# VHH binders against Rho GTPase-activating protein gacQ (gacQ), part 27

Target 1, 189 residues: Rho GTPase-activating protein gacQ (gacQ), of Dictyostelium discoideum (Social amoeba) (q54sl6r67to255)
Amino acid sequence: GSLPFLFEEELPTILVQTIDYLQLFGLQTPGIFRENGSLASIQSYRSLYDNDKPVNFPPHEAHVVASLLKAYLRELKVPLCTFEHYDMFIACESIADEKVKVELLKKVIAHLPPFNRKVMKYIFSFLQKVVENSNVNKMTPDALSIVFLPTILRPQANTDLEILQFTVEDSKSTKTLMSSILLNYDEIF
Below, E stands for the ipSAE of ESMFold2; O stands for the ipSAE of OpenDDE; V2 stands for 0.75 times the mean of E and O plus 0.25 times the DockQ between their complexes.

## First folded at step 21 (VHH; framework vhh_8ghr_2)

Design w5 (from w1 with Y110W; at its last look DockQ between E and O 0.78; V2 from the best seeds 0.00; counts 0 for: pae E 2.2 > 2)
Fold by OpenDDE, look of step 21:
Structure w5 (fold): chain B 189 residues (1-189), chain A 126 residues (1-126)
Amino acid sequence: as target 1 above (189 residues)
Amino acid sequence: EVQLVESGGGLVQPGGSLRLSCAASGFNFEDSYAIHWVRRAPGKGEELVARIYPYSGSTYYADSVKGRFTISADISKNTAYLQMNSLRVEDTAVYYCARGYDEIYGDSTWSIFDHWGQGTLVTVSS
């Protein structure tokens, strides 16, 4: 099911199954992670996972599954990149020297909780494949900074509306972080 | 630089029609962004009217305009349109086009915008 906190030793089933599906059916989908699938379908799958029911994704539901993945990550009580480390990630964005930026990112990510770092490494390995197909799916690192990064990096908020407001603001100020992490994946992780 | 420029607004009688245009520059409609029409009536907040993903043709309409308004996009011209038929007095507003995408928060879908046009005034009056 969906976990409010990342305390387990194994990767959540929803994370593994959605990413496995998207690797097969989502990499060549234009607008993946930007265009939402059916809200009703997403909610149905959420309900299944919440009740520990088996889930089988049919073909041609890449947008639904991508939205499901984002929703899961966004709904974590503490975001993947944690509230504690939010300011440090934001500070990395303002660093002009790429080498210095990457060194600081490496340090910040290394200080994440071990399981959070494991999950982040797993997700970003997949996102590299997404970017490799950006000629078709249009998901460049900059695009992912806008539509995906806010799901795992956000300040503390009390309501979904506040989260939305932060998403809009942060998307303007964190445009290069995704690129820096993806292009230096092996060094950072 | 990304720019959106609305046109086509004006004065029309109830039951009349208008066609708004949103000319986009600085990005390509093939880049998987959505184009939204948002209106603001005097003394009221913003209301999402319609949305289209030009590359796929996927559309959304507010309940208040379903059956009367049609959103479309011409990729070759990098321009989006809003055909407004059967106009009502309550449709009076400044209409904006905005670039962005939709996102799910909880059990609701929200629109996230990164660029706006200057708006065009639509007045429906007898």
Scores: ipSAE 0.643, ipTM 0.832, lowest interface PAE 0.8, mean pLDDT 92
Fold by ESMFold2, look of step 21:
Structure w5 (fold): chain B 189 residues (1-189), chain A 126 residues (1-126)
Amino acid sequence: as target 1 above (189 residues)
Amino acid sequence: EVQLVESGGGLVQPGGSLRLSCAASGFNFEDSYAIHWVRRAPGKGEELVARIYPYSGSTYYADSVKGRFTISADISKNTAYLQMNSLRVEDTAVYYCARGYDEIYGDSTWSIFDHWGQGTLVTVSS
């Protein structure tokens, strides 16, 4: 299946509903965003959202809901960080001086379309809570850089296999972007 | 430096058992990574045999080994195990321990590996 495109003024329903759920039920879940929920369950919820049907998540489905959020972001026609800004984000990783890196990250994020920046601010505010609970959930900024960053930052690609191959290759070159953004959230956003 | 060291391979008769070990260093099993056992028979591609997330205990088994093989982990020893029972000639392969995670892309699950062991040979022959 497919997910709808982002709406301009309001945060997308799926984004709000999944994040609300994860704030209640997911912050203490070991391996959240790294372990997957049932593919069948994820596809069932995607079908409901695709057909504008009501969705209610039962308790104890944190892995399914986290997987659904990642799928939503990964399957946007244009990724949250956009194709246009991809090379600039990648270039930020090569900057050794953290102060200079953060200043460039702030500029790159400020150049995103305003709605994309709003969605990023919302998501990263939530991801700070995930990291704050990393002693229990085992998801550090480095872990999120591996499993979450590819859902919002990717080059143009033609197939899921090609996307996976870029993800594997880029993981060596984007090791610290998540931590730089999360640790400097207030300055950047 | 992340390192995975397999041991326990050898020659065994059909119907026999072996226990493989994967000793890990450079990271802790309480981290959120998965440990996989992957095998490669001569002239064949790689087959995922089993996977465990040690911190949660979540496991997966290929249909070809389900009911015969058991994956486990001992967090205190930072070591994963593959207990292989009722071995068949078709189980003959080099068995690798690999660190990584499973991810969903589209309608498929993919295993992504960032570190591999050197492998241990299992030969099942009468």
Scores: ipSAE 0.497, ipTM 0.767, lowest interface PAE 2.2, mean pLDDT 87
ESMFold2 (binder alone), look of step 21: mean pLDDT 82; pTM 0.820

Design w6 (from w1 with I35M Y60S; at its last look DockQ between E and O 0.83; V2 from the best seeds 0.00; counts 0 for: pae E 2.3 > 2)
Fold by OpenDDE, look of step 21:
Structure w6 (fold): chain B 189 residues (1-189), chain A 126 residues (1-126)
Amino acid sequence: as target 1 above (189 residues)
Amino acid sequence: EVQLVESGGGLVQPGGSLRLSCAASGFNFEDSYAMHWVRRAPGKGEELVARIYPYSGSTSYADSVKGRFTISADISKNTAYLQMNSLRVEDTAVYYCARGYDEIYGDSTYSIFDHWGQGTLVTVSS
């Protein structure tokens, strides 16, 4: 199966391959990360990765690949931003002064496990490119706060239903975090 | 401010037809949101009826309404529609329009909503 924990030194193959694909075929796709692809296709690719089989994406499956990436991140036993740091990220949202907010975000991210921080830096570098194409793909920082951020930042939950409920709640409480991190990427990472 | 206003509900006989409308304001259908119709029958829980991504025209339907109901959207009017044909008594419910997007959890697709309309009552009775 897919790695339930981020404890290895190398980036997971699924992250590298999905992000590489999306950089080529996903940046100009309207609704990327909001519209799901075929569930059957997503499950097929999940099965391939779970069984360490080679995966080759055709050029017309941007929604499938984007959904696959989100699903992988969401299904981590511990989210990328970890349960331990969840409250601190949420506290950053309520800070009115942007400079103070960014300084605190920098500190919180710096205290993540080194591999988590590495993966986050890698993903957010890609998300900057997504936002640069927001005139076409409609993925503004605010949009990504809603449809993407909950995949890497969530409170501890016991059931999938609870995770879903928290996703809805987090979309309301983390409106500016994505923007603050993306606009201050070089300072934070 | 985002607002959704449903209209078109009423009383109809079995086998009849109705067309519901959902007028949206405060956002653009081109912004890649999904529009949903959700119904709640008396004494029952919520059931997702249909979904559309207006910008692409991508649609999905519940098995219970497939072949009878058609969801559509007019981007120029920022309005979503639900054409209901061959109505049955079991279709009686309050029908809600909702804005959101779909998300995959495990082996299932779920709808996440951030705004709802007030609902419109559809009664199918002889």
Scores: ipSAE 0.696, ipTM 0.853, lowest interface PAE 0.8, mean pLDDT 93
Fold by ESMFold2, look of step 21:
Structure w6 (fold): chain B 189 residues (1-189), chain A 126 residues (1-126)
Amino acid sequence: as target 1 above (189 residues)
Amino acid sequence: EVQLVESGGGLVQPGGSLRLSCAASGFNFEDSYAMHWVRRAPGKGEELVARIYPYSGSTSYADSVKGRFTISADISKNTAYLQMNSLRVEDTAVYYCARGYDEIYGDSTYSIFDHWGQGTLVTVSS
């Protein structure tokens, strides 16, 4: 088949299943990625995936599935944007000229491991659809930079408290980074 | 820009009731933010009391206040409320309104706040 179909065949099952679900049932959900689903439900699905059990999501669990996707990304030992490129991503935020910023973002993303870049391309393609529906779901690129970007971009830290502290500190420094990537998706990927 | 103004605090006797208000400006409740009530009792740290996502109506409460406190929001007035019934001496605190969202890390939920009000004092004493 097609290139998008081939990408989906090479991607982790949890990633494909959560994004497929959210494309069908989550794009019109107010506060998607900002409002959490039930913690008990999230942990139940995590257990199924951890034990390689089949997972079937009912149609009214968009917040649970969105929370599960975020948890999957946060729990990667090395974040999607990698520790090595963290400072380069942060530096892009300080660039005032949007065209220069986008050109450098394209270069930084091209330097990611090929699998990480493939996953980013897949996720950001989906996030564009979330933004396209922001008149209903209220999740603008700026809103996603607050709640989603920390799941893929973080510095090395020794404790969860340190990670949270850096996330809070860096969210002010990465205010427009998500927006620049999402609004320039075709140029970057 | 974003401003949160609490009101409704005061002195009440145990068993009494108070209603706190948090008037918001600089953003709309339809923008999917969560609104929180956080309290700080004398000599203690901060305790998240209640949270509402005004657009969806989803609420949560600390175990210490379940059944006694009710959080609500009026989108048209851009105002959140905390109805406090059956007040106890232990409820004595400065109550803050805060905007943000809840996030799940592992097996725990954490609240992340980007704007705070100035607080309103609630004193429960005979």
Scores: ipSAE 0.499, ipTM 0.761, lowest interface PAE 2.3, mean pLDDT 87
ESMFold2 (binder alone), look of step 21: mean pLDDT 81; pTM 0.803

## First folded at step 23 (VHH; framework vhh_8ghr_2)

Design x1 (from w4 with I112L; at its last look DockQ between E and O 0.62; V2 from the best seeds 0.67)
Fold by OpenDDE, look of step 23:
Structure x1 (fold): chain B 189 residues (1-189), chain A 126 residues (1-126)
Amino acid sequence: as target 1 above (189 residues)
Amino acid sequence: EVQLVESGGGLVQPGGSLRLSCAASGFNFESSYAIHWVRRAPGKGEELVARIYPYSGSTYYADSVKGRFTISADISKNTAYLQMNSLRVEDTAVYYCARGYDEIYGDSTYSLFDHWGQGTLVTVSS
């Protein structure tokens, strides 16, 4: 009996296109992922993607595209780092020994759904490039922990206000996770 | 340690002008952080007045202050400013300087802060 070819789910088009664009035009943009682009532009692109229309980004919209990527990730019903695994990620933050922390992170990430892990690997590969250009774009791992990590790691919340509150609180409680994952990318993924 | 210290508040007549200063320490304005001016009037909630990303000069103003207030930053002094012209009685408030950034949730933009100053009182009265 032919084992059903587990069709590897393709990466979402919005993810691939935004990251491809940012690799070209976003890496040297000061404040990338911290400074937002035009809300109207972001909504316009969201509408295009929601309707499966072709999207072309002009070369001067790095902030818009970065915000679009963040919005996409944030608006997932289940975050990339699933609610089920949230507590485990938070527990990793409290570990003082970096080696132990990395081992636990490796295990937690390995326990994510295969597709989520694939997406995370893809995103963090890009984020490494962002950090490599931190002298220009000012986006250190710590900065990304504040402005990006909450888009993929958050507790369950019922309102946007709660999400905002958690974002501020989590920025304090997950300060080192981004750095630990980025610096140990090859070991973790 | 990150610190923000406001100054320049005081009593002014309607139509007058004031310039507030926010002296920052513990971090560099060359970073990607934004500086916000937030005010709290008696009996009212907090209102975002203006925001600047010092590294780029990108600014935002509330509709209530557009054309009257100007936010600026001097990277060399690590200090942000709020020039307030054509002041009105309704501008009376404690003005706070805050470090943070703006984030989009849904169809709205929110300001997220991690550090606040102690505030400076601005009173506009005839």
Scores: ipSAE 0.716, ipTM 0.857, lowest interface PAE 0.7, mean pLDDT 93
Fold by ESMFold2, look of step 23:
Structure x1 (fold): chain B 189 residues (1-189), chain A 126 residues (1-126)
Amino acid sequence: as target 1 above (189 residues)
Amino acid sequence: EVQLVESGGGLVQPGGSLRLSCAASGFNFESSYAIHWVRRAPGKGEELVARIYPYSGSTYYADSVKGRFTISADISKNTAYLQMNSLRVEDTAVYYCARGYDEIYGDSTYSLFDHWGQGTLVTVSS
């Protein structure tokens, strides 16, 4: 209508435009979020967004748009899941009882800053559609966890050695976290 | 258990051809994974030669092999191939098949691998 949905008015333009595009043109794309678009095209679109210029994606650019969305999330100074909540997200992976894990995930996500939670809800709603089409696009929840989770969840680190140590320590602890969120979206959000 | 088994290496004269095979088990090519061919020449580091995403058919070739090598995959046989034509002495290397994917970080593309084959030796000489 004439009054936009308030939740979506607060979302970054690049987030809305990339997800709108991918809902139309990317759900059936083999390897979406795993295969890359042209680096030159990605950098060209980044330049347009950085300079507040209009962006219009042509219809055959799903890999470019997916790559751009991942780059946007990865390059946030504070990751979407925040540094403060990193340890709690990782702790959820260690919980054997799926019901208990989901209950804790719901609480951790509820304690995120409201804007971060709104963005997560928006992104994961879309990622459910990607998973619903996994028989064609081949992006299972586990495949998405490998390529997408690092864009939103990372530890704060002071040195390259600390980054390596955290990566090794946490590699197994995040392998199913996204699938638990995606499969329990309605309960969590 | 994911396994990659290379075959088809051997001795060939310059200008000759070989076809390498990479038979996969423990996962299906009807997936979003990529298959890479990586080579290591004597005394040299690793060089990415070619990559295919078997399901989508998307390919990549290093400049050193473009026009001479062709990567392909047969999903029904769960096997990837590297057709090597117009072979040169500098193509002499152990060729490895590796599973993974390519990712962009900043201004660069990186290949990330989680499984490797044992390699097959290609020797180009007369």
Scores: ipSAE 0.665, ipTM 0.855, lowest interface PAE 1.3, mean pLDDT 87
ESMFold2 (binder alone), look of step 23: mean pLDDT 82; pTM 0.812

Design x2 (from w4 with S32T; at its last fold request DockQ between E and O 0.85; V2 from the best seeds 0.75)
Fold by OpenDDE, fold request of step 25:
Structure x2 (fold): chain B 189 residues (1-189), chain A 126 residues (1-126)
Amino acid sequence: as target 1 above (189 residues)
Amino acid sequence: EVQLVESGGGLVQPGGSLRLSCAASGFNFESTYAIHWVRRAPGKGEELVARIYPYSGSTYYADSVKGRFTISADISKNTAYLQMNSLRVEDTAVYYCARGYDEIYGDSTYSIFDHWGQGTLVTVSS
C-alpha cells in the first residue's frame, strides 16, 4: 500500500516486509537494486498489497523484492524527500566541504515531515547494511546513488517519462549524496 | 575516463554473420553496470537490441533479434560481444554499445545510459 498519513507512527507493511526480506536474502545478492525482477512478479505482489492480501516472499526473489520496494517508493505521490526539499538536497551536492555538506543535510532532513524522516532513517539503516556487503553484492554508495536515490529524491514531474529524463540528467548531480548520508548516518539521523 | 569502442562492423550478405565487439575501459565489468547494444537504422529511431549484465550474465534481447543474436561478455577482457547470425537487410544500422542499466517506471522498462561508443556500421545487402 501507499505511505500512511504523516502522523501515523507505524511503518508501512510493504516497507517492513520487503526490507526484512532483503536483509535476509538481498544483502548477499550481486546487483541488488541494480537488476530488476520480473515485471509480472512485481505487479503480482503490488496487487496483493493493494488488496491487503497476505504476502509471503519465497527465497531467491531478491531482485523482485528490491524492485518492488523501489517501485513502491517511486510511485508515492510525494517522494520521500518531498518536492519542497528537493532543491536543498541538490544544493548539498554542490558543497565541496564534507563537514558543511553533512551539517546542511542534517538540517534538511530534520525539516522533513516527521514520518518521512522516520521512513528515511529506516531505509538508510538498511542501505548501510547493503553497502557493508558491497564486496559480495557490488552495490557501492555510488551505485546506490544511481539506482536507488532517484526513487526517493526527485523533482516534481507529471509523467514517468519526465521522471526518467530527470534520472538521466541528474544522475551526475547526485553522486555524492548517498555516500554522504550513509557515511554520516548517526550524525544526520 | 570511461570509454567504449565498437568494432566488427562491415558489409555482409543476407544470411551472413558478424561479430561486434565493445571494448570498455575506465571501469570494470565486474561492476554492476550493464552493456547495451543499440542500433540506429537509416531513417529510424534508436532500438535496443540486447543487454547484458556482465557480472551476472543476465541478458535481454529484443524480439526482432531473438534466436539470431547473442550478447556476451568477457570480464577478463572487459569486452562485450554481439554475435549476429542470419542477418537480414533490416538489420542494417549503426550499432552502438552503451553502458547503463535498465529501470522500471510504471509498467515499462527503460534503459538508462551514461556512456556511448562511437558506433560501428553494419550493412546487410545483396
Scores: ipSAE 0.866, ipTM 0.930, lowest interface PAE 0.5, mean pLDDT 93
Fold by ESMFold2, fold request of step 25:
Structure x2 (fold): chain B 189 residues (1-189), chain A 126 residues (1-126)
Amino acid sequence: as target 1 above (189 residues)
Amino acid sequence: EVQLVESGGGLVQPGGSLRLSCAASGFNFESTYAIHWVRRAPGKGEELVARIYPYSGSTYYADSVKGRFTISADISKNTAYLQMNSLRVEDTAVYYCARGYDEIYGDSTYSIFDHWGQGTLVTVSS
């Protein structure tokens, strides 16, 4: 699916339901967002959402729900950060001065479509809670950046294999964009 | 500086056993990284053999080695192991230790690696 940019002011149901679940059951889960849940379970829930069927997550499925959230974001036809702004986000990564980087990130995020910015604000407010619990869940800002940034920022590609190839090639550099956004949330949003 | 050093390879007869070690430095096993064993056989491409997340103990095995190989980790020694039993001629390969994680794209699981060891040769021959 795509983000609801027409006639919808509310956050997507899958986004709200997965984040609500993870706030209750996932913040203390070691390796949350790093380890995958069962592929079969993820695809089953995805099918329910794709067919507009009711979804109710049982307890003890934090890895499945975290994987589902990542899959939802990764599979948007236009990524949350958009294709149009991709190069500007990547350019921010190369800036050594943290204050200058954060100022540019704030501007790039402010130029996103308003609904995309609203969704980013919502997601990143939740991700701050994940980082706040890193002493238990072990997901430092750097660990989270490695596994989560590719779900929201990608170049134009035609297949899942091409997207994976970009992710593999890009994983060899330090990815500080998410850390910068998370540590400067109030200034940026 | 992240380093992975494999050891324990050698020549063994079919049906025999070997234990490979992967000593890690520059990061610790309390982190959320996975340790993978990947092999490259003569005339074949690379095959993921097994993977462990040391902090949780979660493991994965290729179908070709299930029941014969066991991956494990000792957090206090920062070392991962691959116990290889009932070895077959087709297990002959260079075995590499690699750090990274597994990710789901579409309907498949893929391994993503950021550091590799130098490899250790395992030869299974009469």
Scores: ipSAE 0.581, ipTM 0.813, lowest interface PAE 1.9, mean pLDDT 88
ESMFold2, look of step 23: ipSAE 0.566; ipTM 0.800
ESMFold2 (binder alone), look of step 23: mean pLDDT 82; pTM 0.820
OpenDDE, look of step 23: ipSAE 0.819; ipTM 0.902
ESMFold2, fold request of step 25: ipSAE 0.577, 0.556; ipTM 0.812, 0.803
ESMFold2 (binder alone), fold request of step 25: mean pLDDT 82, 82, 82; pTM 0.818, 0.819, 0.816
OpenDDE, fold request of step 25: ipSAE 0.863, 0.866; ipTM 0.929, 0.930

Design x3 (from w4 with Y105W; at its last read DockQ between E and O 0.74; V2 from the best seeds 0.77)
Fold by ESMFold2, look of step 23:
Structure x3 (fold): chain B 189 residues (1-189), chain A 126 residues (1-126)
Amino acid sequence: as target 1 above (189 residues)
Amino acid sequence: EVQLVESGGGLVQPGGSLRLSCAASGFNFESSYAIHWVRRAPGKGEELVARIYPYSGSTYYADSVKGRFTISADISKNTAYLQMNSLRVEDTAVYYCARGYDEIWGDSTYSIFDHWGQGTLVTVSS
């Protein structure tokens, strides 16, 4: 599924279940969100969610669950940050003054559809915990920016190849946008 | 500046062994990055040979080398290794060390690289 418009107030089941799992079993996992789980397991869980069937994750599958969460976000027809706000997010990236950048980021996020902002708040609250455990999991804000930001912020694209090319391009450059949001969570949300 | 320096290439006979090293600087193996060995035979494209995430110890091998090659890492030396046994003529290539990670996209896995070494030549011939 897609994120609901103004008519849906509950967080998507897959989002809640994957994040709840990762808060319990994923925060200490080396390379969480960078290392992949078994593709067969990811596909199996994806199929269960697509058909509204019950899903239970065993404790040993943090990489599978993290991969599933990324796949869910990446495959939304409209990304969490929306296509409409893409250029405004990118403009924030070019601002050298961190205080000015954070102030603008707060405004851009406040202009997202209300449900998108709610979902972002939920996800970034969790990602703060991942960063808090980076001494063990080795996922710094920069590492997360490389692997996670492309799942929620992307330009309009017509093919999977175009989306993959965007992901590869982001992984080769230092991005400050996600780090700025994570490090200034309380001010922004 | 991130740098990867390969060494250990050379001429060996079929059935022989060789050990490649990849010495890293500018970043620490106590991190979430992977180290890959990629080879290019003369006039051919790139082939992923093996990959290790040094911190977690997770490994991957291409089917063409599985059972013959072993990838490893020594965090204290910031160095990765490729032990190549039972070498064949078709293993002849320039072997590159590359830093990056693997990503799942749709139903496939892709390797993404941000830094490459200079390569070391392995020639398997009688």
Scores: ipSAE 0.707, ipTM 0.874, lowest interface PAE 1.2, mean pLDDT 88
Fold by OpenDDE, last read:
Structure x3 (fold): chain B 189 residues (1-189), chain A 126 residues (1-126)
Amino acid sequence: as target 1 above (189 residues)
Amino acid sequence: EVQLVESGGGLVQPGGSLRLSCAASGFNFESSYAIHWVRRAPGKGEELVARIYPYSGSTYYADSVKGRFTISADISKNTAYLQMNSLRVEDTAVYYCARGYDEIWGDSTYSIFDHWGQGTLVTVSS
């Protein structure tokens, strides 16, 4: 929402640590969020976080950490943008008038659970920095729409396969959302 | 319009070599996309052979072709290549190049493609 809220809930440690790391080491990494890190490493770190063990990322693991962040977001039982609001986000995509689109996005995001909105604001602040470095890291808003947006915005599905299929088929349906949110960050959040 | 055009296929004897080319247009290899070589053998499903992110040179090879095949990309030509050495009869297939990327989901890695070439036939036979 447009108003600052005091949240009692703290941001998840994995979210804060991965984003902090990526702000230091990921912004200038070609293919960040596109290329995968080591699956074994990702799983190892995930296990540590799941068991509330301390995690320290060594240098030169930007792809691992980026993949870890995506995995974390993707594995949430309810996506950050929630199943309830999915259709509304998709409806925003179909709006041709950018001003109207942004207004609706603002409204939709304002209606997210306060904590989700907080997390989204936090993530997109980081993603703005990612895009600012797209000349090096290759992560344009369009690229992020493909490889990142599905981690936080997806329809209700029964299987991982269905989700994957959605990612492939409906990536077209979310082509402009990432850009619209990023370019109008201050207005939306 | 994104287009991929394969070439270089043909008939070779076991132990022979071929170099396939994938000429891409409608997008730049400096983008974040990967180029994949995927093959389909007669009566079999699709198999990922190799993948490259041209901008970084990061490569992946299927176990079945490791040590024999080499994937590369020439950014200046917007063309990817698959050098196939020590060819075997089981390498017989239609070889496709595809634009996409690999994604980890859970404990599995998936290749996601948005554009395919028409394929080039590679036949390995004595």
Scores: ipSAE 0.866, ipTM 0.931, lowest interface PAE 0.5, mean pLDDT 93
ESMFold2 (binder alone), look of step 23: mean pLDDT 82; pTM 0.818
OpenDDE, look of step 23: ipSAE 0.708; ipTM 0.857
ESMFold2, fold request of step 25: ipSAE 0.484, 0.658, 0.703; ipTM 0.764, 0.858, 0.874
ESMFold2 (binder alone), fold request of step 25: mean pLDDT 82, 82, 82; pTM 0.817, 0.814, 0.820
OpenDDE, fold request of step 25: ipSAE 0.864, 0.858, 0.860; ipTM 0.930, 0.928, 0.928
ESMFold2, last read: ipSAE 0.701, 0.685, 0.651; ipTM 0.875, 0.870, 0.854
ESMFold2 (binder alone), last read: mean pLDDT 82, 81, 82; pTM 0.815, 0.813, 0.818
OpenDDE, last read: ipSAE 0.859, 0.864; ipTM 0.928, 0.931

